# VHH binders against Transcription termination factor MTEF1, chloroplastic (MTERF1): the designs that were tried, part 3

Target 1, 262 residues: Transcription termination factor MTEF1, chloroplastic (MTERF1), of Arabidopsis thaliana (Mouse-ear cress) (q84x53)
Amino acid sequence: AGETSDTGILFREKLIYLQDLNVDPHKALRVNPSLRSAPISSVVSVETLLSSTGLSRPAVGRILDMFPDLLTSDPESEILPVLRFLSNEISISEQDIPKSISRCPRLLISSVDYQLRPALTFLKTLGFVGRDTITSRNTVLLVSNVERTLIPKIEYLEEGLGFTREEVAKMVVRSPALLTYSVDNNLVPKVEFFIEEMRGDVKELKRFPQYFSFSLERKIKPRHRLLKEHGILMPLSEMLKVSDGQFNHWLLELRLRSAERR

## First folded at step 5 (VHH)

Design s24 (from s2 with D98G; framework vhh_8dlx_2)
Fold by ESMFold2-Fast, scan of step 5:
Structure s24 (fold): chain B 262 residues (1-262), chain A 121 residues (1-121)
Amino acid sequence: as target 1 above (262 residues)
Amino acid sequence: EVQLVESGGGVVQPGRSLRLSCAASGFTFDDYAMHWVRQAPGKGLEWIGYISYSGSTFYNPSLKSLVTISRDDSTNTLYLQMNSLRAEDTAIYYCARGWEGYSDYEWMDVWGKGTLVTVSS
């Protein structure tokens, strides 16, 4: 590096500034090597823009620690377009912009033209329009790659469940979290259990797509086993939407009624 | 500082149980899904499971019912309970901060330094 004493002083000042923001300087330099030569004014400009949205200093620090590439980003050409996209194309209110960013900091490192807008366009084809439009609650869907992430999930649901694209679209609009679940780690095991062990009708998954939000090992399997032991059949929503205490109370009442009938 | 610190690793005999802990600091713990990931010597990362901010858990099917993930939001602590340990469970175990429903590593932005678990007779 051949650093002079002046270069060393400026570098140390930069490290102190990052530490004051609670950004790990060593991680930041490893992830973003260009930070070594970037002026401190670059980091200050990014912090200033993010703070202007209403984000607290600790929140800004957490974001910069998560995505050190932001430390050397040009605010006007790389960050401001994202903020404008959220306000103008998603129609998120000014007061909800900080909340949207805090919930999904990856928005700030996502290209509007190559990621966010294509994802929004794709989601609109699925039915995320009008009353079901993208809001601050589900902007996380915008940072998912359409070709590599979103389409494979849709295609799995079509092929795996035998549903049309229109039927799958209605499912994901009703339960947007479906688009966030891993095919191999979440969807496949739950579909296999539902069909093979529960002997379920896949049409019920169309009526209750929230099925995929429940733990297979902790909730689905144990509750199915208990229902099967007692010869009880019930809709997935009634089986899964209640707390463990409520479910156990339900089983106790059913057992008492069965004993009375004997 | 935003940090995750794993603990509870060590040497255990095959067939026994072990509980790992992950202490979170510097962020609002109950706003995030939390993940467990392991890496065996000379192998790639293997996702174990996650617990959502609402308490729902999702596991790698290959691990079946051998593991349980839980959280205590009052103490900002994540747990991994492992039962019936095998030699192939020898690995460095990491906790990671992520998002509800995302099991891919690209969605995990804060990682601990890991705790070593050695299953050996």
Scores: ipSAE 0.000, ipTM 0.124, lowest interface PAE 17.8, mean pLDDT 83

Design s28 (from s2 with D109Q; framework vhh_8dlx_2)
Fold by ESMFold2-Fast, scan of step 5:
Structure s28 (fold): chain B 262 residues (1-262), chain A 121 residues (1-121)
Amino acid sequence: as target 1 above (262 residues)
Amino acid sequence: EVQLVESGGGVVQPGRSLRLSCAASGFTFDDYAMHWVRQAPGKGLEWIGYISYSGSTFYNPSLKSLVTISRDDSTNTLYLQMNSLRAEDTAIYYCARDWEGYSDYEWMQVWGKGTLVTVSS
């Protein structure tokens, strides 16, 4: 405590290294106590492997700050298998590996055998094959637990909305983001608004599952209120896909044409 | 920092084809759905179509048979292929970033500066 020694010097060197990577040392030590005794060479080895994929040093630092358990991971037995899985089983190009990791750093702390491969197998049964196969854009689906996370979302769409598994699978393939959203915090409020306020037919949600990808408070509700105030009905896709500029232009055009007819 | 730059416009004869490009920088291009929009002289904005982050395309029904939207995420480039150009296709063409996929963030409308296409003679 306040005294310096070779051990204290080595610990300070480790803290300086973490700070240089923009990793919060106190958070890292709290989350990963093994860092206290881990040699600095361990951290350097992890950084070296991640940098070798094409990740920038700031990106590596952000990843390590987010998941401090990586700082004491064995690169060859714990990290490299994930990188090989992405390259060999998902067929992500070497150029796209950094993008995949940056988008979903949780891949690096996920077991290939117990998480990533089972999730991939499950997603393939839903139709993530061929042109709709898992790519660098949707690797986040691979880090979701099948039994605890993915299946409950599919069951909500099946049982809550009265859809078949085949219909839900088609929706999910067309809008993979559905599998990333919370049932209680995202899906349910959007369904309730659609049915109760918009008086929508749930069958439209099968035709436009991208509905769930739009902000309820910032896009869905404001656009619906504007349409309702002006007595205008339109399909969800026309309502939500277009830019704010295009939506406002269409609203103005419709109002002007209505006025001309009077 | 976020930038969209359209190119490929110019003077084109009726009945010809033209491909417009939109070069994106300052954001992770392959996380976003991308749009094409045009504005003809003396008219309002007309939505052409979009391509999702996964490559699914949706078009304005009046233009569906005349246009194809594609993307190359390796080069951060969005394309609009136009066939059988008519005088009424004369417009400034804009690309726009409209959707963030997995984000609860406020939707940002980011537009390029546009590229002029003139179909004449």
Scores: ipSAE 0.000, ipTM 0.102, lowest interface PAE 17.2, mean pLDDT 80

Design s29 (from s2 with W99L; framework vhh_8dlx_2)
Fold by ESMFold2-Fast, scan of step 5:
Structure s29 (fold): chain B 262 residues (1-262), chain A 121 residues (1-121)
Amino acid sequence: as target 1 above (262 residues)
Amino acid sequence: EVQLVESGGGVVQPGRSLRLSCAASGFTFDDYAMHWVRQAPGKGLEWIGYISYSGSTFYNPSLKSLVTISRDDSTNTLYLQMNSLRAEDTAIYYCARDLEGYSDYEWMDVWGKGTLVTVSS
């Protein structure tokens, strides 16, 4: 009975510590029940290791809130091997480690042996070598399962669009985000719009695979409607790469220049 | 080795025209869109314009009437034609290869070393 009060005080101190990090303690406890009995020193050790990489306190808090299982991870056996993999096998500079983690916190909960290294090996076969090697900007590719996630996306581009593996490899190296997009929710709707509404040649998608990085509803459809209304045709890259203000200004300039020539 | 080499810069009088060239090597030039960018002394980078792999052009609206971008895929060469040059056009001019990704990547992957244009009497 005496120990119940002390246990309650320690638990409350843990909740205060999490709140100070802007970690939702109720969500964390729901996702990671082990946190109820874990010593506060365990949580502090994880925060200390992550902060030592150069991550700001708010960034550490966001990561721990997103993946509460990290709060009870052993820093030396579960987190440090990931950091070593990024430094030694990917060759990410010490200054870019915090950026890599901030962009893809899932790296910290991914197995080096069963996920990260197999994914790296596969990506190298696609052409992510030399100048196109994996960097802090595209480490998100390392957390995707090769057989269940990466290969099906490549197969869709090969079989669905009639491209060769070499052509698809060039596309994904040029636009790595392609491997992060859902086939059914992102790729298929954008391909259908391109072919059916824009009446595009699928070969243009090999030359501008970045097409798939743009919002269908907020950018692709609205800009296509504006071009269609004004009788203007342009390549996908020119249509999509500029800001809304820049696009509208250039559309106006094109119309004014056309009128002046008549 | 992927490489871009600018040429055609020099001293030119106000009101004259000048054409810059950019020679590309080490990649399939006709698969890539290309950019021109400049940097005036003590200023930041200013985007001039862009030409698609199909030859369509898009310009910085403040510069549109003053410049023309073109390409010759048979010689792997990019061009920037500048008309009615003013002192404010004094800058180092760079060509750059387009390599677009999502928002956490930069628009331009490969840059040349630049060519200096000085507009003075």
Scores: ipSAE 0.000, ipTM 0.137, lowest interface PAE 15.0, mean pLDDT 82

Design s3 (from d3b with N50S; framework vhh_8dlx_2)
Fold by ESMFold2-Fast, scan of step 5:
Structure s3 (fold): chain B 262 residues (1-262), chain A 121 residues (1-121)
Amino acid sequence: as target 1 above (262 residues)
Amino acid sequence: EVQLVESGGGVVQPGRSLRLSCAASGFTFDDYAMHWVRQAPGKGLEWIGSISYSGSTFYNPSLKSLVTISRDDSTNTLYLQMNSLRAEDTAIYYCARDWEGYSDYEWMDVWGKGTLVTVSS
């Protein structure tokens, strides 16, 4: 065995290591061809850094399987700056760092200088400051490109609903998940149903932006149909914020009251 | 300038009723949900209740039988009617603006200065 055999043995050891982490080696090599020549010590270094944050071994494996480019990342220059950004600029507690990463693994492959910090600066202009600052619950907003992803969603709400930037900013701060929703697959169908079927006033959407967080098929449509069937009109917050049991109880109580008043 | 001004506080005897008012200016009042919140001396904030832009009310279950919240959109005024006042109702009462009438007061963006209610015999 020579140079080629030693390289082959090291490569196989790398594959075994990835399999032990429940990382798909075939997928990893397809997505990140650099894995073929990368030393196993690089992969171990990445795992060691991520584990040091409090992430469990299965959680680390899931992250590396999801983003194989991390397997050849330099921990000191590419990963550690992200962890420091979360701790120092966003002020996420050491205990919450693992949760932040588990909820949004894409943070680890995002440039602090070209993605995370510009996104944070933009979000601050919308009102994500003070009590509404970015936390471990909404770090997903930081991995969205400002010009290609965030601004088009804000523009849709401005143009599609006839709102000002200030009004849209207030909606987004109140319901940050709005910035994570697809315009075509989430926002548009829900707006169309609200205007065309519910005959709603768009001003109600800026007052209750959480409307977009509810399932169109499982909650919005069924509850609207029940209210329409019984000739009942109510605000979106009253319609959607209550549990199915509470909603059904209110509807039953109203029906019984109507029956006894005959 | 967006502003909320509470009024109607003062010294009242136990068992009496009191109506507080909150005058809103600088924004379209009928587009917003409104809340009442109080703070007793040396204690934290206690949410009393809210009213949606459409007039639907939500109350702290501990206070539901003792208070009524209403609004007059023609005069941009929010009201809190309190009945059967007790010494424990002594507090500074605040009105606050929100985008919805749900009981989650973490979404309040504008607060008034407060009005003091002292229930004393």
Scores: ipSAE 0.000, ipTM 0.221, lowest interface PAE 13.7, mean pLDDT 83

Design s30 (from s2 with E100Q; framework vhh_8dlx_2)
Fold by ESMFold2-Fast, scan of step 5:
Structure s30 (fold): chain B 262 residues (1-262), chain A 121 residues (1-121)
Amino acid sequence: as target 1 above (262 residues)
Amino acid sequence: EVQLVESGGGVVQPGRSLRLSCAASGFTFDDYAMHWVRQAPGKGLEWIGYISYSGSTFYNPSLKSLVTISRDDSTNTLYLQMNSLRAEDTAIYYCARDWQGYSDYEWMDVWGKGTLVTVSS
């Protein structure tokens, strides 16, 4: 009880506390070795601050399990500035702070000065202002590095597809999730399929940027193959937004009308 | 005012050809893909085909050998060329502008008033 070393009863007490929060203590110690020597009061102070925002105990535990570096963070100098940024600079209401954090826990490990504020400034230049301002639903955009992540995605859409910066800005404002997708693993394969197999007009991607939110293997390819087999062309939005039942019914109806001519 | 106006319909004998026109106004025509759709008396809508803003065409398989869609962006005009007309081709023919939004399931957002084609001997 009197010991402050990483051995003995105080260390065991930390492990029990983490287990009670459903935090894997072995994973936490592997990811954050400084946790071994940190006093339990530091872990408790982090949990207390996060709970004070309205986050449930299970939600706090999930966040701490995902980002064990938070367990040794100084609440006043490292966490509280993020919470103040969300309420003061983004104007997220007090009631929506827990939702913002639950949707994007990475906010809590992101520097306000070197990550969040620069990202917000950049997003405003793209048109995330007024009715399209950053809210609790799209704070995930704030944790993406401007130079290494956001700008390369925009440059890919400009250079790869032949769009202007204004056109790309309009696309990402309409479909903010675009900025969260991997260029190599999401954007490139979907663009290549659209151009090479679907023989689509790239300007349709500008009009329907939600194309990139659909599974290439589970939705895009299967529906395209079905349309190609029947020689039917649909707008991208009609092809992808409707349920499987609605898509199949439309295809059947079109085929029946075609057959009625005979 | 965004408008599409079809013309060129009328009475035509079986086996003849007919070209329909669709005059577009009030929007940047060359930024939009365009559709042709028809409706025979007492029947539902039948999609004829599509032309992209780059000129790529796609047709209903049942009509592919009988129709050609083209566009003249300099005059903001869409065309439907129909060959070997049959009595079954009697219908009101509509041109329609491709949907550019995605808040609903509509694939055409602006329609013309239609032009009637009657194929009779």
Scores: ipSAE 0.000, ipTM 0.097, lowest interface PAE 19.4, mean pLDDT 81

Design s4 (from s2 with S56D; framework vhh_8dlx_2)
Fold by ESMFold2-Fast, scan of step 5:
Structure s4 (fold): chain B 262 residues (1-262), chain A 121 residues (1-121)
Amino acid sequence: as target 1 above (262 residues)
Amino acid sequence: EVQLVESGGGVVQPGRSLRLSCAASGFTFDDYAMHWVRQAPGKGLEWIGYISYSGDTFYNPSLKSLVTISRDDSTNTLYLQMNSLRAEDTAIYYCARDWEGYSDYEWMDVWGKGTLVTVSS
């Protein structure tokens, strides 16, 4: 119990506003200390801009809870340029802007000039043009730093697997999620299993880069074990694209054909 | 120019065998998996089977013992051998090149114009 200043009242109003949006105020203040002194009108202006795109109030709240730095962003100089970039340079339709943001909220805290446009330019050099252009489904590629994140992944595929830049470019266009996977936790273990246990030809990885999208423990290893136990060889695409029921049926058909060829 | 041209169709009696061919041009044939697909009059497309670039074959389970897919990479030719033909096998037969592209796109990127097989007495 003590004296409560006007600044204390304004601060409490901000906490109430955040709670109403289902934003954790204590987490927000820890991540963004500037929120303590920022006027509530700043927070309201950010919510207003995001809601104007078609985002629901709960969706706006989730985004602001995830990235509290947005609560003190200038809407006109920091947020609006991102929205304009998505509409004008990526050509995302007005109806799909909310979907793009919901799928990748990190777009809103990314610099157009220093992050998004350089990433788009780089991705275009890899072949993300025409029917393979960036859409609301793969905007996540735009928030990765070219030099620190994207190039090292491409270099791993080039140097680790002996592929040319042109071959790697074709792989990432066919399987864009490759650029989102961890080298150490995803790519390396799957490459090691493919080469050492499956005794695979790395050229097959160029033809089926979607290999890296499948669970090593839940799909790749179990299906390989079943094929090995029955002396059956098949391409990665046939091994991994199908449901468990379809795989078991195809395994039966392959065994029947192998018996007939003997 | 990438092209696929099917041939070998025609009128055939029930119980007979028929072999269809698909001539590929304008691309490195042995780098691609190939499909056979058919469409009976007034019905949708039915997938028959597939042969990988390495020669491994996979068939529609309902057609497995009735068809064989093979390829001759030296002549850029895909084959479909059909045995014990029935009236229900009357269809336009298409060959198609497999596409390993982005997951939102269709599985086959280049199709032939088809060859008609009529099974009748």
Scores: ipSAE 0.000, ipTM 0.113, lowest interface PAE 14.2, mean pLDDT 82

Design s5 (from s2 with S52D; framework vhh_8dlx_2)
Fold by ESMFold2-Fast, scan of step 5:
Structure s5 (fold): chain B 262 residues (1-262), chain A 121 residues (1-121)
Amino acid sequence: as target 1 above (262 residues)
Amino acid sequence: EVQLVESGGGVVQPGRSLRLSCAASGFTFDDYAMHWVRQAPGKGLEWIGYIDYSGSTFYNPSLKSLVTISRDDSTNTLYLQMNSLRAEDTAIYYCARDWEGYSDYEWMDVWGKGTLVTVSS
């Protein structure tokens, strides 16, 4: 009989394997049509390499589901160079490689020569060296294009705030997340609010660049309104470092204390 | 897709201990401070505490002696250990991501569905 070919059997085996990894087979085939004809050994070899770094099976599955092109990647020429770059050029410890990949799976689909190494070189010019070197917590900076993404953000901080390149570099090293934020959607609205509504001194932003990591609508504006209503002034770090629950509890305690006669 | 899923709730006897878990996915878990919050029936939200990305913990002073917050960044899991449970601890328990983040997309306040804890004899 010939109703089910070897090709049909092999394809079904591949679908079962993907489902066991919690990878959506339909999405994977839509994104990566080559998967239909690729041998199952290709998928197995990718999973084996990623698992060998210390990544859990569910974590490997999530990465492959997010980037199905990896399912047909050559481990030796496409994946291993990224892993070697992280261990040899960034000096991320072997135990932290799986953390680096889990935090930024996009590293695995990024070119070492055209993206990761140029980004690292640029970040070093900003001061990501020595004690402030790139670690597993900030590898996300390596997947950002230098000319299209990173430089425009540096230029905005220089020109928009009137800071020198050296001052901006110090801010970025203290708060690396600054390089991940949108200029138009994040930085500009927060700067405008700080200067115009809060009447802040921009020098405070150099001391507390973490200001830009907080939600303008859900944290900065509501807390400023409450402080203004009660005539309270405080440094940005004291205002913003505590959770919403802690801030509300503190305000309640402060109001209760101010109501006491003795 | 950014997601938080709480588990470990249920019916427990007064005086017993319970550990809740919160599984995070779709974002870089250990770049964020994480919170535990609860809501008792017919009452508002009560903040329990948080743990920052370095592992430092901060608690509601009224609950500090009764709870411990911890995290396992290798499994993207947040934990709440509760000891000496009382009837007033009956509530829906939520984990939530702090509004700090690496990207505009990821600094949003994200909450789980919640897990119900009922302390009853």
Scores: ipSAE 0.000, ipTM 0.125, lowest interface PAE 15.3, mean pLDDT 81

Design s6 (from d3b with N50E; framework vhh_8dlx_2)
Fold by ESMFold2-Fast, scan of step 5:
Structure s6 (fold): chain B 262 residues (1-262), chain A 121 residues (1-121)
Amino acid sequence: as target 1 above (262 residues)
Amino acid sequence: EVQLVESGGGVVQPGRSLRLSCAASGFTFDDYAMHWVRQAPGKGLEWIGEISYSGSTFYNPSLKSLVTISRDDSTNTLYLQMNSLRAEDTAIYYCARDWEGYSDYEWMDVWGKGTLVTVSS
């Protein structure tokens, strides 16, 4: 007690520290007003903990710029439990903790008890166990709310496509990114195009759930239209998994083959 | 620094076999699926195939019988074995790291500088 914070000098010190981390002070203060009165030691302790995991200083700065609420977080009670959850319950190696955080910084602002552990429990019921267990590559699934986000996606695939829970579970285990896609902005438009324009059999979506990972406007639609113009039918995996160069080469060969040669 | 360095290219006679290597550094190699891609003179990129972090392979159907992709995670090395080389196999060969994001816009995020293979008699 008896300490003065948010004087001109102390406030300027905080702004300089944030700028040195490449954190936008204006945005940080707007998003986290508590920064005005928080001691600089709060920011330093958070940076120190994150750096101790192996994150580079620029990576730490980007995370803090993205989630300014972390700047006033208590490292021991709010951040360390997340890091321990990743190490002890997910069994991510010490070397891979920085990758897990870099791929999904939102892990650091997620409650272990109210978000991460319930999500892990739910994902295990879908088949994320054994060889398909959650790893550093798919921790992003842990930051989605089970009831408001994950279950509605599963239900859409069940009800919208006529699949069983077991069939949907196999799809998401094979293509975990499915659980990160928006129903309204990603899944629905791609399903509608597949059924209405491509006249596809929904069973193919169970065999190639990676369909949903491709851009509707930049890849799916253009490639389908080109194949349709030339009367070519092709499995989704052959249509979409090949590079633009390979796909364009096939179309060039088709045009050349159809041309008069003399 | 994340790097991929291809090697093993050169001039080879038609009908011969060749093995290309890709040395990975600056990242945990065994966390990533890896790709081989080639580009012939005056043509676009042609995807050859991929190998998952678990060792499962997927090939361009046009090339499946002619190539084998393998990896050695203990040495952070990716391999491409090519058999029965033809003049049409003349190209710069690239290895690439599979994309890790949840965007549907791209599928490879790091590429090597390439190694030239010339098939000629």
Scores: ipSAE 0.000, ipTM 0.128, lowest interface PAE 13.8, mean pLDDT 82

Design s7 (from s2 with D30S; framework vhh_8dlx_2)
Fold by ESMFold2-Fast, scan of step 5:
Structure s7 (fold): chain B 262 residues (1-262), chain A 121 residues (1-121)
Amino acid sequence: as target 1 above (262 residues)
Amino acid sequence: EVQLVESGGGVVQPGRSLRLSCAASGFTFSDYAMHWVRQAPGKGLEWIGYISYSGSTFYNPSLKSLVTISRDDSTNTLYLQMNSLRAEDTAIYYCARDWEGYSDYEWMDVWGKGTLVTVSS
């Protein structure tokens, strides 16, 4: 036995490889201890498969840094089935696969049989079919657990707002991001603000479910405050759809018109 | 109170460098990934880059050669180093705390108020 071991050299080369990908090796080893004994060929195989989809090297590195468990995943049994599911069952085009993964890296660590396909089946019952089918833009919906995450959100909208399942289904099809939001951290505070401070009619939330996609602190509260200060009433869609620049310019014009009338 | 405060903005001549800071308070800074985002006057938000809680950085490919993101967890501070500034870099620069949600609008759950950078001769 010499002073320089193959094991030590191989481990160092693995760390250099991870650093070159901009993957934090300390975090990766802490989150995925099996990486300590995994051969570098395993990590290279994962990177090779992900790169073959069209993902850039920095994008692959970001994904692997975000989910270090992927570094020791078996490409054929754990990753490839996800890619085939996106192509064959969702019908995402080859050029859009990288976009789908970049927008939702969690797809790669999600079970097709126990997560992705059950979620797709559930979403189809809500109306995600035909023109409203799942695309590369909303694959994020597939990574949410049906019973523990999706159904409780539907139930909150039904019971909290007094809507029927059919009405809620129409809302989520119109604004799919609604299913990605936390009930306690997103939906409840926005509903409370809408009812208590804005004194809004909950029926407007059925017409504009995109309300829940806007930041409560950055957009909803500041814009409502400005409208209230100027005694202005407007639909949620007019209030929230415009850019900050357009909204501020519009308020400036109203101030100028008000001053001219004096 | 959870907050982020950007500083270091101002008027800069084209071709010069500028370093922006973001001071975090009210939460365990070292547990969160952080983002830099900018908004040019009358334009939408443009993502600049990301730094993981461990220091790994990822950039908008259009900006990678021009910017460097770093952090100092001992002072709860995030940094954006910008080099070779151009008139098109004129924008309000925001720092934001990463969130594990998948919403296009709520991915970053805490934002600073922004700091204005004006690149003019």
Scores: ipSAE 0.000, ipTM 0.094, lowest interface PAE 19.7, mean pLDDT 81

